# VH-VL binders against q09564r761to987: the designs that were tried, part 7

Target 1, 227 residues: q09564r761to987
Amino acid sequence: QIGVSGSRGMKNKQCIRQVRVENTFGFIDGGSNSYMSSSICRFMTSYLKENVSMDIRSILLRCHCELGEEGERLGASVMIIRVHEKRLEIASTGTMSAAIARNQKLKMIINGRYEIDDDEYSRIREAHGFVDEENRINGVIGSSRQIGHFSTFPVVLPTHSYRNIQLNEQIEGLIVGNNMIWNMLSIDDLNSTFHNNRSPIVVAKKIQDQLQSYDYGGNSNILVLRR

## First folded at step 4 (VH-VL; framework fv_necitumumab)

Design a13
Fold by ESMFold2-Fast, scan of step 4:
Structure a13 (fold): chain C 227 residues (1-227), chain A 122 residues (1-122), chain B 107 residues (1-107)
Amino acid sequence: as target 1 above (227 residues)
Amino acid sequence: QVQLQESGPGLVKPSQTLSLTCTVSGGSISSGDYYWSWIRQPPGKGLEWIGYIYYSGSTDYNPSLKSRVTMSVDTSKNQFSLKVNSVTAADTAVYYCARDLYDYGEYYFDYWGQGTLVTVSS
Amino acid sequence: EIVMTQSPATLSLSPGERATLSCRASQSVSSYLAWYQQKPGQAPRLLIYDASNRATGIPARFSGSGSGTDFTLTISSLEPEDFAVYYCQQRSNWPLTFGGGTKAEIK
């Protein structure tokens, strides 16, 4: 049995959505607009209820394709996690990251923010986009890889990162969160919080409290899975 | 220091089950840090991962082998074994056992056995 | 599954020359890529792990580079013992997959 808990920041609560259908978990961050998170949540839940085994990468692409006119200018970060007896699947687009707990340590397995190396920078520029000093696309978009933003295609692409990793009895759980969590808290602090607290609810709450102690009041979406 | 050694029949008839054993020496199979794998190589061709086993008995297999594979482990003998059922000429290959360093879902083979040729022929 | 494609299939060079071997993944494997060397009649030997880290005992003439989908194994100056088949392997996603191999042979 795996325990699951999430926690959200003070502001923009309606723009963060979580989905759970059996062993599949979804995280959606629509930024400043609740339409994107609500629509993606509805689409994802509908697909999973019709076929709980639908490929999670297909779900991401279907959600992108189902967006109406709001998808022309708006976007969202999405992470989908499916827990199997022997494996863990994660598909992610946008700015969320995930770390796995094993042997009293945490290691990143998904780095959500697509790093803008020389090749990606050249691709964006050739597509007539630009990258600012904070790695934002066209001054406003948080990632060059996320759902929506049809009007910027091919500057912003709905491509995803995907992992399908083996689980063994040494795996204790995982932490999923927006990149701001990983920027503000050290992996050692997160590791201590995870291993000093058995309850995933308590872990998620303590991480949220730590973020608030550093005066971070924005969107924070934390999922903790424990075995 | 660590050595792996394959053993088993070199000739198997079509439709039968091939059975191989890997004996580990110089290190314990009862370690949480390693998986133990079988990899095969048909003559003149590349490498194909067959599957792995953890010392607890937990296994996972390459889906390309269509559920014809079973692995087992015997920690008291420091051995792990492979069975491939319903063999055909396509299963003719050199079979290697290998140690797989597991690190948070990322792993690679640091020690290999010498390999054993299994020919499927009437 | 992630498909690993190696090129060229055969590389014909003389001792002392530089060898450059390519490996491409069908989707990103980050840095979770290993290189193996196999001599005739022998088991593969680990050369490089995590794209660029030399395994214990591997000579400095072997180096790995790349990330994401494109990777390179470089042998700065071929020794006679380096003429072998080289395989890349992604270690990031189940099921584990190998490239088709590149054979380095004497010209």
Scores: ipSAE 0.206, ipTM 0.683, lowest interface PAE 5.6, mean pLDDT 83

Design a18
Fold by ESMFold2-Fast, scan of step 4:
Structure a18 (fold): chain C 227 residues (1-227), chain A 122 residues (1-122), chain B 107 residues (1-107)
Amino acid sequence: as target 1 above (227 residues)
Amino acid sequence: QVQLQESGPGLVKPSQTLSLTCTVSGGSISSGDYYWSWIRQPPGKGLEWIGYIYYSGSTDYNPSLKSRVTMSVDTSKNQFSLKVNSVTAADTAVYYCARDLYDYGEYAFDIWGQGTLVTVSS
Amino acid sequence: EIVMTQSPATLSLSPGERATLSCRASQSVSSYLAWYQQKPGQAPRLLIYDASNRATGIPARFSGSGSGTDFTLTISSLEPEDFAVYYCQQRSNWPYTFGGGTKAEIK
């Protein structure tokens, strides 16, 4: 079971898309551009149906290659999750993060690359990019690691994080969300919401309601997976 | 304080099954917070993870050994066990049992048994 | 699987000196890396988890740093009891793999 909740930003359509083919889940966030998320979603759905067992890192990289001319100036965050009986695989690039829910606890397993350490800052500057006070690249790009943005190479790179972790029967599910969720809500509050509600859509909606209580007017996209 | 102790025969003949037991004391093996694992170390060599078991009986094994390895757990005795089938001289090693906090990979093997040498020889 | 490479294989130093041990992963493991110490005839002991966090009871002279593919264990001033073999382990990806070890020995 999967639940999705989100709110549209100022004048844009909802810009997160999800894909499911068998035990593989894809999540795409095109930022303010719904065309990018829709295009990648169509490609990923088609590609997964033809290549259902393909390494998820390879699928993520293929999404980067498939962006064509639009990828010169536009980009997206992409997370691909594959659920096995005994293992969970996650490949991610961009600003989305994921946490595992287990036995009344919630723990981060993927942290979006929104924060820039000293080494990354130096790399960006050496490549003639700049980082502002909100950790945006060249004033507009949300992560130095995401697909697309070909014209900025090597400032923005399509490198991904990858995890393959062991599962047990106490794993109850995942919460996946963009950076605003993790910046504005505590892990303890998210944990309470997840474990006090069995319906993934109810969990996602309650998290969205909590974000609205902080007067957040931008896009907030929450995906909840339940075992 | 939690302690782990390995036990089992120190000598196994080639082609036979190596069988070891780990006894947990000072804490419960039935805690949902821990996986329990076996790691081995051939003389003068590095460490090789063999596999995990959860208190429910759920297991996962290193792919290099999966066809030969079985683990089991006995919660009433606070023990978990390892069997390695069809042993050869390459299976000669010190075998350690260890506790792994289930924190989604971020922690580590925080408590180890003292190790038991198993020699595979005729 | 992720291959972990430790260097140097052997490090010869005197008590009081700073030791720097390197661990490199064949692909990014983010910060999911642990360090263990093993003395002859003894089981390994956890020193560092999540790249830079000292385990309970580990002296302040031990510190870990790094992320991605390059990691370092530093012992700021070697004590006689610190001469041992050190192993790194990546915990990002199953199966969790160990490096080949670095032996710290007295000069």
Scores: ipSAE 0.344, ipTM 0.739, lowest interface PAE 4.7, mean pLDDT 84

Design a19
Fold by ESMFold2-Fast, scan of step 4:
Structure a19 (fold): chain C 227 residues (1-227), chain A 122 residues (1-122), chain B 107 residues (1-107)
Amino acid sequence: as target 1 above (227 residues)
Amino acid sequence: QVQLQESGPGLVKPSQTLSLTCTVSGGSISSGDYYWSWIRQPPGKGLEWIGYIYYSGSTDYNPSLKSRVTMSVDTSKNQFSLKVNSVTAADTAVYYCARDLYDYGEYAFDIWGQGTLVTVSS
Amino acid sequence: EIVMTQSPATLSLSPGERATLSCRASQSVSSYLAWYQQKPGQAPRLLIYDASNRATGIPARFSGSGSGTDFTLTISSLEPEDFAVYYCQQRSNYPWTFGGGTKAEIK
């Protein structure tokens, strides 16, 4: 098995939440709305307890389907990680990213924003959506792929990225975080912090401290999984 | 400098077990930097990954083949092996062994054996 | 599983011409894509890993580009030895999957 730790930033509202049921971990970022993250967290926790072995991709989609009326105009980023003896599964939608640590290297394995290539741009435009210079959808939405936003369908879709990674003896761990972590800190800085500190709690705290030194001040939801 | 060579029977009867061995030379199979894989190619068709093994004996298999496939490693002989049970004509293919670079940033099959044709026929 | 689609199935060109081969994934594979060359009767040979990095010993005329779902292998000026079948492979999700191949043949 692997050790786990998380950290939370200075934001006063609980717009980012974590879930843990057995070997499954969930991360929910409701953006500016604590109701969305709370609602999804409560649903995911209950659903995972009743359906411990259900495919995490199915769980993520069910989070979308079970959103109430608030899902019409609000959405959330969701990442679900399941740790097995021989493998690691990750399903993600929205703006959270993950990097895996192996042999003193750290590489992104989940990119937090669905890539807007020519096909995706055309799809959004055909659906009467708009992509701005910062890759925001309709000037507000951070990803064209996330749960909720029913009223924009099919502009924003609840599709996910999925990784199934075999755990070999060289895999040291995982860093999961919201968009600001990856924008403010280089992969090299994150790699140095991860490998210079054995404790996942210390790694998460040092990353949070580094973000504050760059005057971030917001919610930094970071999880460090360490073998 | 590292080379891989497949060996095993070229003809297998339907319902029997196909057994192949890959010999690694010019480098150690006991290196933590690599996994070791089997890939097959039916005549005139594309490539299908079968599975991989680490020198510790850790394995993973393509789900489509998992019920019929076993891999093993013999570090003293610098070899790894593939067994496919209950073969049918659909298992007729050229079988390749390959070194699997599993170093995040450059993972790929960087060295391949020459391949061995296995025909499943009565 | 992730389905890899290569186009065109066959590319007929003359030596000296530029070749552009496409590979599309059914879902994002980030940069976790490799390209292989296979000549008749031979094992595949690694050309490109991590979408754009040339493997050791591979001539500079080979280059890879792309990320997410759309990838391209470019041969800037075809040599006679480059007429072969090319396969892309995603390394994002198990099982590893390959495209159906693009055959580059002399016109």
Scores: ipSAE 0.000, ipTM 0.435, lowest interface PAE 15.4, mean pLDDT 82

Design a2
Fold by ESMFold2-Fast, scan of step 4:
Structure a2 (fold): chain C 227 residues (1-227), chain A 122 residues (1-122), chain B 107 residues (1-107)
Amino acid sequence: as target 1 above (227 residues)
Amino acid sequence: QVQLQESGPGLVKPSQTLSLTCTVSGGSISSGDYYWSWIRQPPGKGLEWIGYIYYSGSTDYNPSLKSRVTMSVDTSKNQFSLKVNSVTAADTAVYYCARDLYDFGEYAFDIWGQGTLVTVSS
Amino acid sequence: EIVMTQSPATLSLSPGERATLSCRASQSVSSYLAWYQQKPGQAPRLLIYDASNRATGIPARFSGSGSGTDFTLTISSLEPEDFAVYYCQQRSNWPLTFGGGTKAEIK
């Protein structure tokens, strides 16, 4: 059995969207701009319904192309997951991460946190961008890899991480979330919540409650998928 | 120590089915921690992954070979097997079986059989 | 499928010299990369897994580095037994793919 659940934070601005078409799931985080995430969600839902077998990486790039003029200065994080019986496909750009649960452990399989390595730092500098002490690009942008930000090309690139992972009987599920979840909660805390609660809805709600216990009022996007 | 040993005919005629078996000793094939794979190497060329099998019987194959390949497992004999249908001279290769500790991309093929040369010729 | 490209195809060096072998992926494989050594007539032997971790029993002179698309295997001082063919393998994406190999030979 597969179950899914999601939650938003205390802020009523709906800048985070979820898409589900058949075995394909999408997460969209437009940051502070609800129009951006709504636009991408609308496009992705329509495109997936008409192109159910389209490569998820192509869908992600199509989202970039469809941003219009708002994409010149604004951007979004996007993660697309396609579930097969024997495999799991994930394509991601931006700050969202995914962890898979197996053998009473939780392991990261996509890491979209803000950390920039030496090679990426050099690339940004050679493209005439800069990285500040909080790992922001040009002092304002949260990730060097996300859709949108057309005016910064080639500083911010719409490149994606892509994995095609074999599944076996020991895989219990996964947690997907935006950077707020991974910055505020440890992998051990998330693992304990996942394995101590069978219901994916309960897991997602408990994660949201833990975030709010830190007096955090921002939006969070949490998907819990259980086998 | 865990050892893998390939066995099967060294000569196969074109259009026939190539059949190989890998025997695992010193450890159980019924471990949930491992996949079991076949890899081949044509003479003087590089390595090509063929496919894997899990002890439950779950398989997945390289798309380049999927239409011609079948794997099976026999947990009572601690063996897994490979069949390649409709062979041609291009299937001439050393065939290796290997143990795969797969942790979401981490680790590697840590134990290999010695390899068995299969020649496709009339 | 992810294409793995190794360079150089052949590396001619003397014992005691440092060897540097390159492996490039056609798209990012994060750190999910392994290195194998193969001597004539033998099965491949695991050297490095997860880009930089030495397998059990592998001498300290072997080291791996890199992430994303660019990876390096370094042998700090070649021993006579190190002259062999080396293969990289990406483990990030199905189907698993290998590089074409680099042959390390004596000058």
Scores: ipSAE 0.431, ipTM 0.784, lowest interface PAE 3.5, mean pLDDT 85

Design a20
Fold by ESMFold2-Fast, scan of step 4:
Structure a20 (fold): chain C 227 residues (1-227), chain A 122 residues (1-122), chain B 107 residues (1-107)
Amino acid sequence: as target 1 above (227 residues)
Amino acid sequence: QVQLQESGPGLVKPSQTLSLTCTVSGGSISSGDYYWSWIRQPPGKGLEWIGYIYYSGSTDYNPSLKSRVTMSVDTSKNQFSLKVNSVTAADTAVYYCARDLYDYGEYAFDIWGQGTLVTVSS
Amino acid sequence: EIVMTQSPATLSLSPGERATLSCRASQSVSSYLAWYQQKPGQAPRLLIYDASNRATGIPARFSGSGSGTDFTLTISSLEPEDFAVYYCQQRSNWPRTFGGGTKAEIK
């Protein structure tokens, strides 16, 4: 019913990790730090093997609690996806985004950056943080909600977004990716690539190739779920 | 334009099955863009979603009602129906059918029937 | 399930005043929130979808704001026909859930 595929860029691949145990998939972006992504990957894989049915939101929060000293000043983006017969669960924190393919269109269902509305802005200021013109926290942090960054607590919080989506005949698939994909490629380009190619492996590979055509040397982590 | 209309008995005895039908006019129920839902409202109280059906026959029900509810669709008549088993006085409510656009946030229950009051009484 | 809490339960105001209605979700619903208006004896009517978008035919005095867990419906200047019950509803997760409603009544 659903095919799953992923692709990684050629450079800096050690900073991004994918996990799969049974019907649960993890996507981890440690930014510039391979220790963070490797540590979270090892923990998540072991924890999932022993706790296959554990709520994915709980797993995400346990990843935060298991960060070592580097969690004081570094953080990571984590997205966990669990596939059921008629449902799809997603729990996410950090800067990764996801789009649903439906009826010849792609629509964003997870936006990577936590929205900084008036209430969130006030919360950050009252916690002695600041938000810049690019919605970075303290000038450097990509999201006000992600794991790690212990030294900024309570400015950056390890909270998550959660979606529980009913699957029906209309849904064609899902694209999950880090911020580079959504910044470099238009939603129309992604939609065309998705719908012109049946294989999720081919879709992920073509997205990677398009990024390289713009002379982008960075890492991409792309998960494509397809019927 | 699309209209929805509920029909069925206004009085049901305790322990019996409540049965309602929604007729869709001005548009086809056989559309991949819509779920078709039932929502109820006890007198003087708030709204409770009961369940949906897709034109293929796929359903999902509110867990609080799942053991007592079934829905069905008849695409040839452009209708969908609700059955609630083993009713009690707590099931007395105005029952609405509604169209739910399947777009993960772009829309909501955009078209509603006028509602039909079902009283559970002997 | 996601629990939706509306406040206040009753809002007493005069025509011409600004009304502010609150809706809070027990967990993040992103922007997947709708507002409905219900007058006595009538079906609910969609006012706002995706937190801030007015449905077709809805007057400009109605506006929605918020994201995540906290949402607001604002009526900039109440008309006599606006005194009704208002419900918020989340579309993020199944089952779909509604708030308990806020009744706007004339002072």
Scores: ipSAE 0.000, ipTM 0.493, lowest interface PAE 12.3, mean pLDDT 83

Design a21
Fold by ESMFold2-Fast, scan of step 4:
Structure a21 (fold): chain C 227 residues (1-227), chain A 122 residues (1-122), chain B 107 residues (1-107)
Amino acid sequence: as target 1 above (227 residues)
Amino acid sequence: QVQLQESGPGLVKPSQTLSLTCTVSGGSISSGDYYWSWIRQPPGKGLEWIGYIYYSGSTDYNPSLKSRVTMSVDTSKNQFSLKVNSVTAADTAVYYCARDLYDYGEYAFDIWGQGTLVTVSS
Amino acid sequence: EIVMTQSPATLSLSPGERATLSCRASQSVSSYLAWYQQKPGQAPRLLIYDASNRATGIPARFSGSGSGTDFTLTISSLEPEDFAVYYCQQRSNWPFTFGGGTKAEIK
């Protein structure tokens, strides 16, 4: 009784790819480059089939290695979710965020875009990088912690966030999206949409429609996992 | 205001089962917004989380204790309980019950019981 | 499990001084960190949650900061009642783990 669905905005091509092997789900956002998303998706699917019990953090780091020469200038956000009977594991790098849906509420459990505190700012500066007023790295990169971008090392690092959280009977699912979703739409609107609709594809589509109503023409990159 | 109170034996013999109960007053245990936890503290040592229970009966336990620990909840009495099997001197500690405002990482143990000292000795 | 390390183990200060207590996580816990105060013979009391938010009734002299792996609890000017043991706890990952504590004692 677990469903997964995704949505794109007004862009012609979907830059997010989904992977599912048993109880492990992968989400890959190559930004404007669908080649990166497809390449990582193919690798992750094959790797998971051969290594079904591998630690999801290790799988995420293997995806970094898989980028090859394209990783010199390009990167991707990657989120890997593993569902257990009593727990949910999430490993993430880049700009995707995740919220858990429970008992008529949504709560963020992964915030994309690594926070640029004083220590992180100093690290980036010492590595000869720059943080702009929108918290972009070197004016173009969405997170200081993301796979790829080898040429910027050690400015951008493939460091992951990892959560291992308790599940209970009131957990209805997850919403995964890039940071634009969380910045443009209220958590209350997302919560209402999730809990008022049973189909994950309908939830994703309605979120896409809400985002479009604010005249945003970009890729919405919305993924809904429902129990 | 919500208050928690531990009750149980002060002395347990080695190899026996320790049983403790936490009574919740001033609020309902049957709320979907809270988990209910046990934490222990050996004399002069730090805090160790034991496990938590949801009002539905769903539990999770610290892996270091999982094989010896069970929790239960009685929503009609507004209580939750802890059992620790096969106790040894290492289980001597003050045992606290606490309300866990676990909003998927944001919150903390916001309300604690006073604690009850359990000594494991022959 | 995430290991939490607090330093120093003991902090000897006089009333009126600033106290700075450190807590480090073995892996990132984002901002999901709480601080508790415990006086002898008493239950712990929540001071700070989500790294920097004061719990209800906690005086303004207590402040928390940090993210990721490094966190600090600051008491801007110690009052006599602040001499206690302080514990940090990560809330990011099951199982929830505590630091070993920092004892603030009178010099």
Scores: ipSAE 0.487, ipTM 0.782, lowest interface PAE 3.0, mean pLDDT 85

Design a29
Fold by ESMFold2-Fast, scan of step 4:
Parts: structure tokens; sequence; C-alpha cells
Structure a29 (fold): chain C 227 residues (1-227), chain A 122 residues (1-122), chain B 107 residues (1-107)
């Protein structure tokens, strides 16, 4: 069972899309532009249906390559999850994070905030980009690693994180969300919500309601998977 | 303190099954925080991960060995075991058992047995 | 499967010298990399996990660094007991894979 929730917030923006084909799940956040998330969603859905066994990293990179002209100035965060009997695969680029629920505990397995350390800062500067006080790239882009933004290459790269992890009987599920969920809510609060509610739909809605209670007016995307 | 100890025959004939047991002492194998692994090292070569088992019996194996390998666990004896079928000279190695923290990348093989040399020869 | 390449294969140094050992992954392993020390006739011993975290009981002269595909193990000043074979291991992706090892020997 899978619960999914999104928010238009106070700004009434919906730039988030979800894909499911068999055991593969996609999460797409187009930032401020619904065209990008819709376009990637359509491509990913069609591509997965024709290529159900293709490596999820390859699928993520194909999304980048197939952005067309809009990819010159626009981009997106993308996370692809494939659930196997004994393993979980995740490929991600951009600002989305994922946490796994196990034994009454929630632990991060993908951290979507790509660290702007000294090496990354130097790389961006040498490529003629800049990082502001909020760690935004060129004042507007949320991550130095996401698909699209062809005109900034090599400032913004479509480099992905990839994990292929063992599943055991203690694993209860997964929470996936964009940056604001992890900034506004503590891991302890998310853990309590996950374990106090059996329904993944209810978990997703309660997380969304907590974000609204903090007057968060931007886009959010929450996927809750339960075993 | 937790310790691991391998046991089994030092010599196995080609085409037969290699059987090894790892005994865990100083701690319970029925811990939800650990997987239990086998790693081997042919003479003069590097390390090769064989597979791991969780105390529930859930296993995963290196694809290069999957068709020939079986692991099992006996929680009442605090032991886990390895069987490698249809052995050849290429299976000659020191076999180690190890504790693997269930960490999603935070930790590693933190406790190892002393290793046992298995020679495949007729 | 991720291929781990260690260099150099052998490193000849004197006690008191700084040792730098390299490990390269065929694709990104983020920070999910461990280092092990193995002395002749002994089991490997965990030194470093998650690229830079020193395991319990490991002397401060051992340090790890790197992320993505390029990793380094540094021994700031070699002690006689440090002459051994060192292995890196990626823990990001199934199946788990080790490097071929670097042997640190007395010059």
Amino acid sequence: as target 1 above (227 residues)
Amino acid sequence: QVQLQESGPGLVKPSQTLSLTCTVSGGSISSDDYYWSWIRQPPGKGLEWIGYIYYSGSTDYNPSLKSRVTMSVDTSKNQFSLKVNSVTAADTAVYYCARDLYDYGEYAFDIWGQGTLVTVSS
Amino acid sequence: EIVMTQSPATLSLSPGERATLSCRASQSVSSYLAWYQQKPGQAPRLLIYDASNRATGIPARFSGSGSGTDFTLTISSLEPEDFAVYYCQQRSNWPLTFGGGTKAEIK
C-alpha cells in the first residue's frame, strides 16, 4: 500500500508529478514551472512502459536528454524508486530526500541537499556560476545537481545519487519528500506520524497538514510507501 | 565482547559441497541491527563478498556465486552457515565470517572471525 | 557491479613517513566507502567507515577523505605495525565490492 500527497499551499502552485509503472515510482518537481514536471511525467511514464527493466539511472538520464528546448532554461528534481523483493533502488537528482522507516525509527537514505563544500563551490565558480546565501545557484536554482538548465552547463549538472540497498523484515516503509518537508519538520515528528498511523494516505495527509500549520505556502510533494 | 569463529573441513574434494559454520559468542545473532556475512580470499588475492543472512533467514548472495551458494542461520545455537556446491580449485580460499551493521552505509564489517583455510583438492 | 581500483599496488616507505593510498570507484558511491587493514595471517580490521569516520580504537594517524568516485586513506606518520595490506570497499550498491589492495612495505 502506497500513500501520496501534494500541496498547492497558499500560493496555489502545482508543479509536482508522480509516476507509477509496475514496481517503479517516479517523483518529479519542476520548481516554479508545471510544464517541466508534466513533460517529464509524460516521457517517464511512456518510457517505463516500453522499457520496464531498464536501469533507473539510465531512465533518469534519458529524462534529462529528452527535455528539448525548454531544458535550456528550465529544470527539475527527479527521484526514481524501484522496489524489489529483497532490494530497494533509488536514483535521485535535485532537492528531494528519502527516509526509510525501520524498527520505530526513521533514517535518511537519500539526502537531497547536495552539499556545497569547498570543492563544489570552486567547481561552480570555475564554471562561471555563483552560489548565494541560501545555497541557490545563480540566484534561482535550488541545486547544483538536477536535470535541465542546459544553458548553465557545466554549472548545473544532471549528476544523480544512486543507492541499491538490502531490505529486511524490519523495514516498514519509506517517506520521500522535497526540501521543505525536511526543513520544516523534524525526523522525530515524521517518525511519530509514520508509526502512529497505519494508512500511508493518512500519513501523507497528516504531514501535509503539519506543513500548512506552519504557514508554508510553497510546493510540497510527499510519497509514503508501506510494506 | 562479540566474537566470531569459523569451523569446518580444511579439505574438500572437487565437485563436492563445501560446508562452513560461524559461531557467534558474546552477543545474540537474533539482533535486528546486524546482517551476518561470508567473505573469502584466495591465496595471494583480494577479498570477495559471498553473501549475507539476517537472523530471520533472509539472504542475499553475490551474483557471481548465487547459483552455488546457500546460507542458513540457527538462532538456538547462535550460528550461521555457508554451503558452496560443486566446488573447484578456484574455490580454494581463506573463508571469513563477519558481522555487518545494518546501517545503509554508515558502518561496515566491524567484527571478523579469524578465517579458515579451505583447500579444494583431490 | 561497481569496480574498485586501488593504487599503487605497492607502496615502499620508511617508518615516520606519510602514506597516501588511493581508491577509485567505477561509478559514484557517494560517501559509502570503508577501509580495512590486513596483516599476514590475520583477518581484515575495520579502519574507516562512511569515507572519513574512524572506527572505535583506530589511532588518530589514520584518516579517510573523498566522496563520489575518488577516495584517499592517509596515515600521517607510519608506525612499524602499520605495514600491511589495505583494502577499500564500496557499500553504496549491491553487490558489495572490494579494491585489489595496496601493500605498504618497509623500504
Scores: ipSAE 0.087, ipTM 0.663, lowest interface PAE 6.9, mean pLDDT 84

Design a3
Fold by ESMFold2-Fast, scan of step 4:
Structure a3 (fold): chain C 227 residues (1-227), chain A 122 residues (1-122), chain B 107 residues (1-107)
Amino acid sequence: as target 1 above (227 residues)
Amino acid sequence: QVQLQESGPGLVKPSQTLSLTCTVSGGSISSGDYYWSWIRQPPGKGLEWIGYIYYSGSTDYNPSLKSRVTMSVDTSKNQFSLKVNSVTAADTAVYYCARDLWDYGEYAFDIWGQGTLVTVSS
Amino acid sequence: EIVMTQSPATLSLSPGERATLSCRASQSVSSYLAWYQQKPGQAPRLLIYDASNRATGIPARFSGSGSGTDFTLTISSLEPEDFAVYYCQQRSNWPLTFGGGTKAEIK
């Protein structure tokens, strides 16, 4: 069994939502827009209940297709995790990253924010988009790969990263968070906090408190899953 | 230095069960850092991953072979084994056991046995 | 399953020449890719893991590069012992899959 706990920064407007249906967990980050995360959450919950065994990549893409008019100009990061006895599946788009805790270590298994290498930069430019000095798309969008932003197609694409990895008894849990967490805190600091505290609520709160002490000037969103 | 060595019969008749054992020496199979795998190679062809086992007995198999394959581990003997049921000529191959570094920071089969040729013929 | 495609199937070169071997994945595997060398009658030997990291004991002439779907193994100057079959393997997704191999042979 996995317990889940989340913590939010001062902009606590339900911009992160969680879905849980059986062994499938969804995490949705609408950025500064709580409407987008709520809409996606409602759709994903309903769709999963009717299609409990559907491939999680298909569910993620379906979330993009069902966004309605708000999807023209707004978007979201989505991560879907399915826990099996022998495997862990993760599908993700947008800026959320995930690290797995195993053998007293914490290691990244999903890196958020699609890397803008030379090929991706050329693709965006050929599609008449631009990448600014802060790696934002068209000056405002956090990732070239996330759901929504229909009006920018094909600049922003709803493609996903996907992992299907072996799961064993030594896997203690996961930390899921947006890019601010991973940029501000080292993996060693996160590992220390995770393994020094048994409660996922306490881990999430300690990480949030540490981030607030740094005052980096943005939203901090973190979810901790414990096995 | 860790070494792996395959053992088992070199000839198996069609429809019978192929049984192989891998013996691990120079290190413990009861390590949480490693999975232990079987890989096969038909003569003149490429490599095919069969499955892996963790020292707790947890297994995962290639879907193409899952209905015919089982693996087991014996931590007291530092061994793990492979059984392939209902063999045909298509199962003729060199069978390798290997240590699987799946620690999320190391992603490879870092130590291999020498391989054992299994011929399926009447 | 992720399909791994290696090219060319055969690479004919002389000692001292540079070898470039390609591996493509049908879906992104990020950097979770390994390269193995196999000589006739021997088990495969790990060369490169996580796309670009040399395994212990592997000579500096071997290097790996790439990410996502396109990967390259480079041997900067072929030695006689480097003529072998090379396999790539994706480590990103279950089930684990190998490429069909590239045979490096003497001209």
Scores: ipSAE 0.085, ipTM 0.675, lowest interface PAE 6.9, mean pLDDT 84

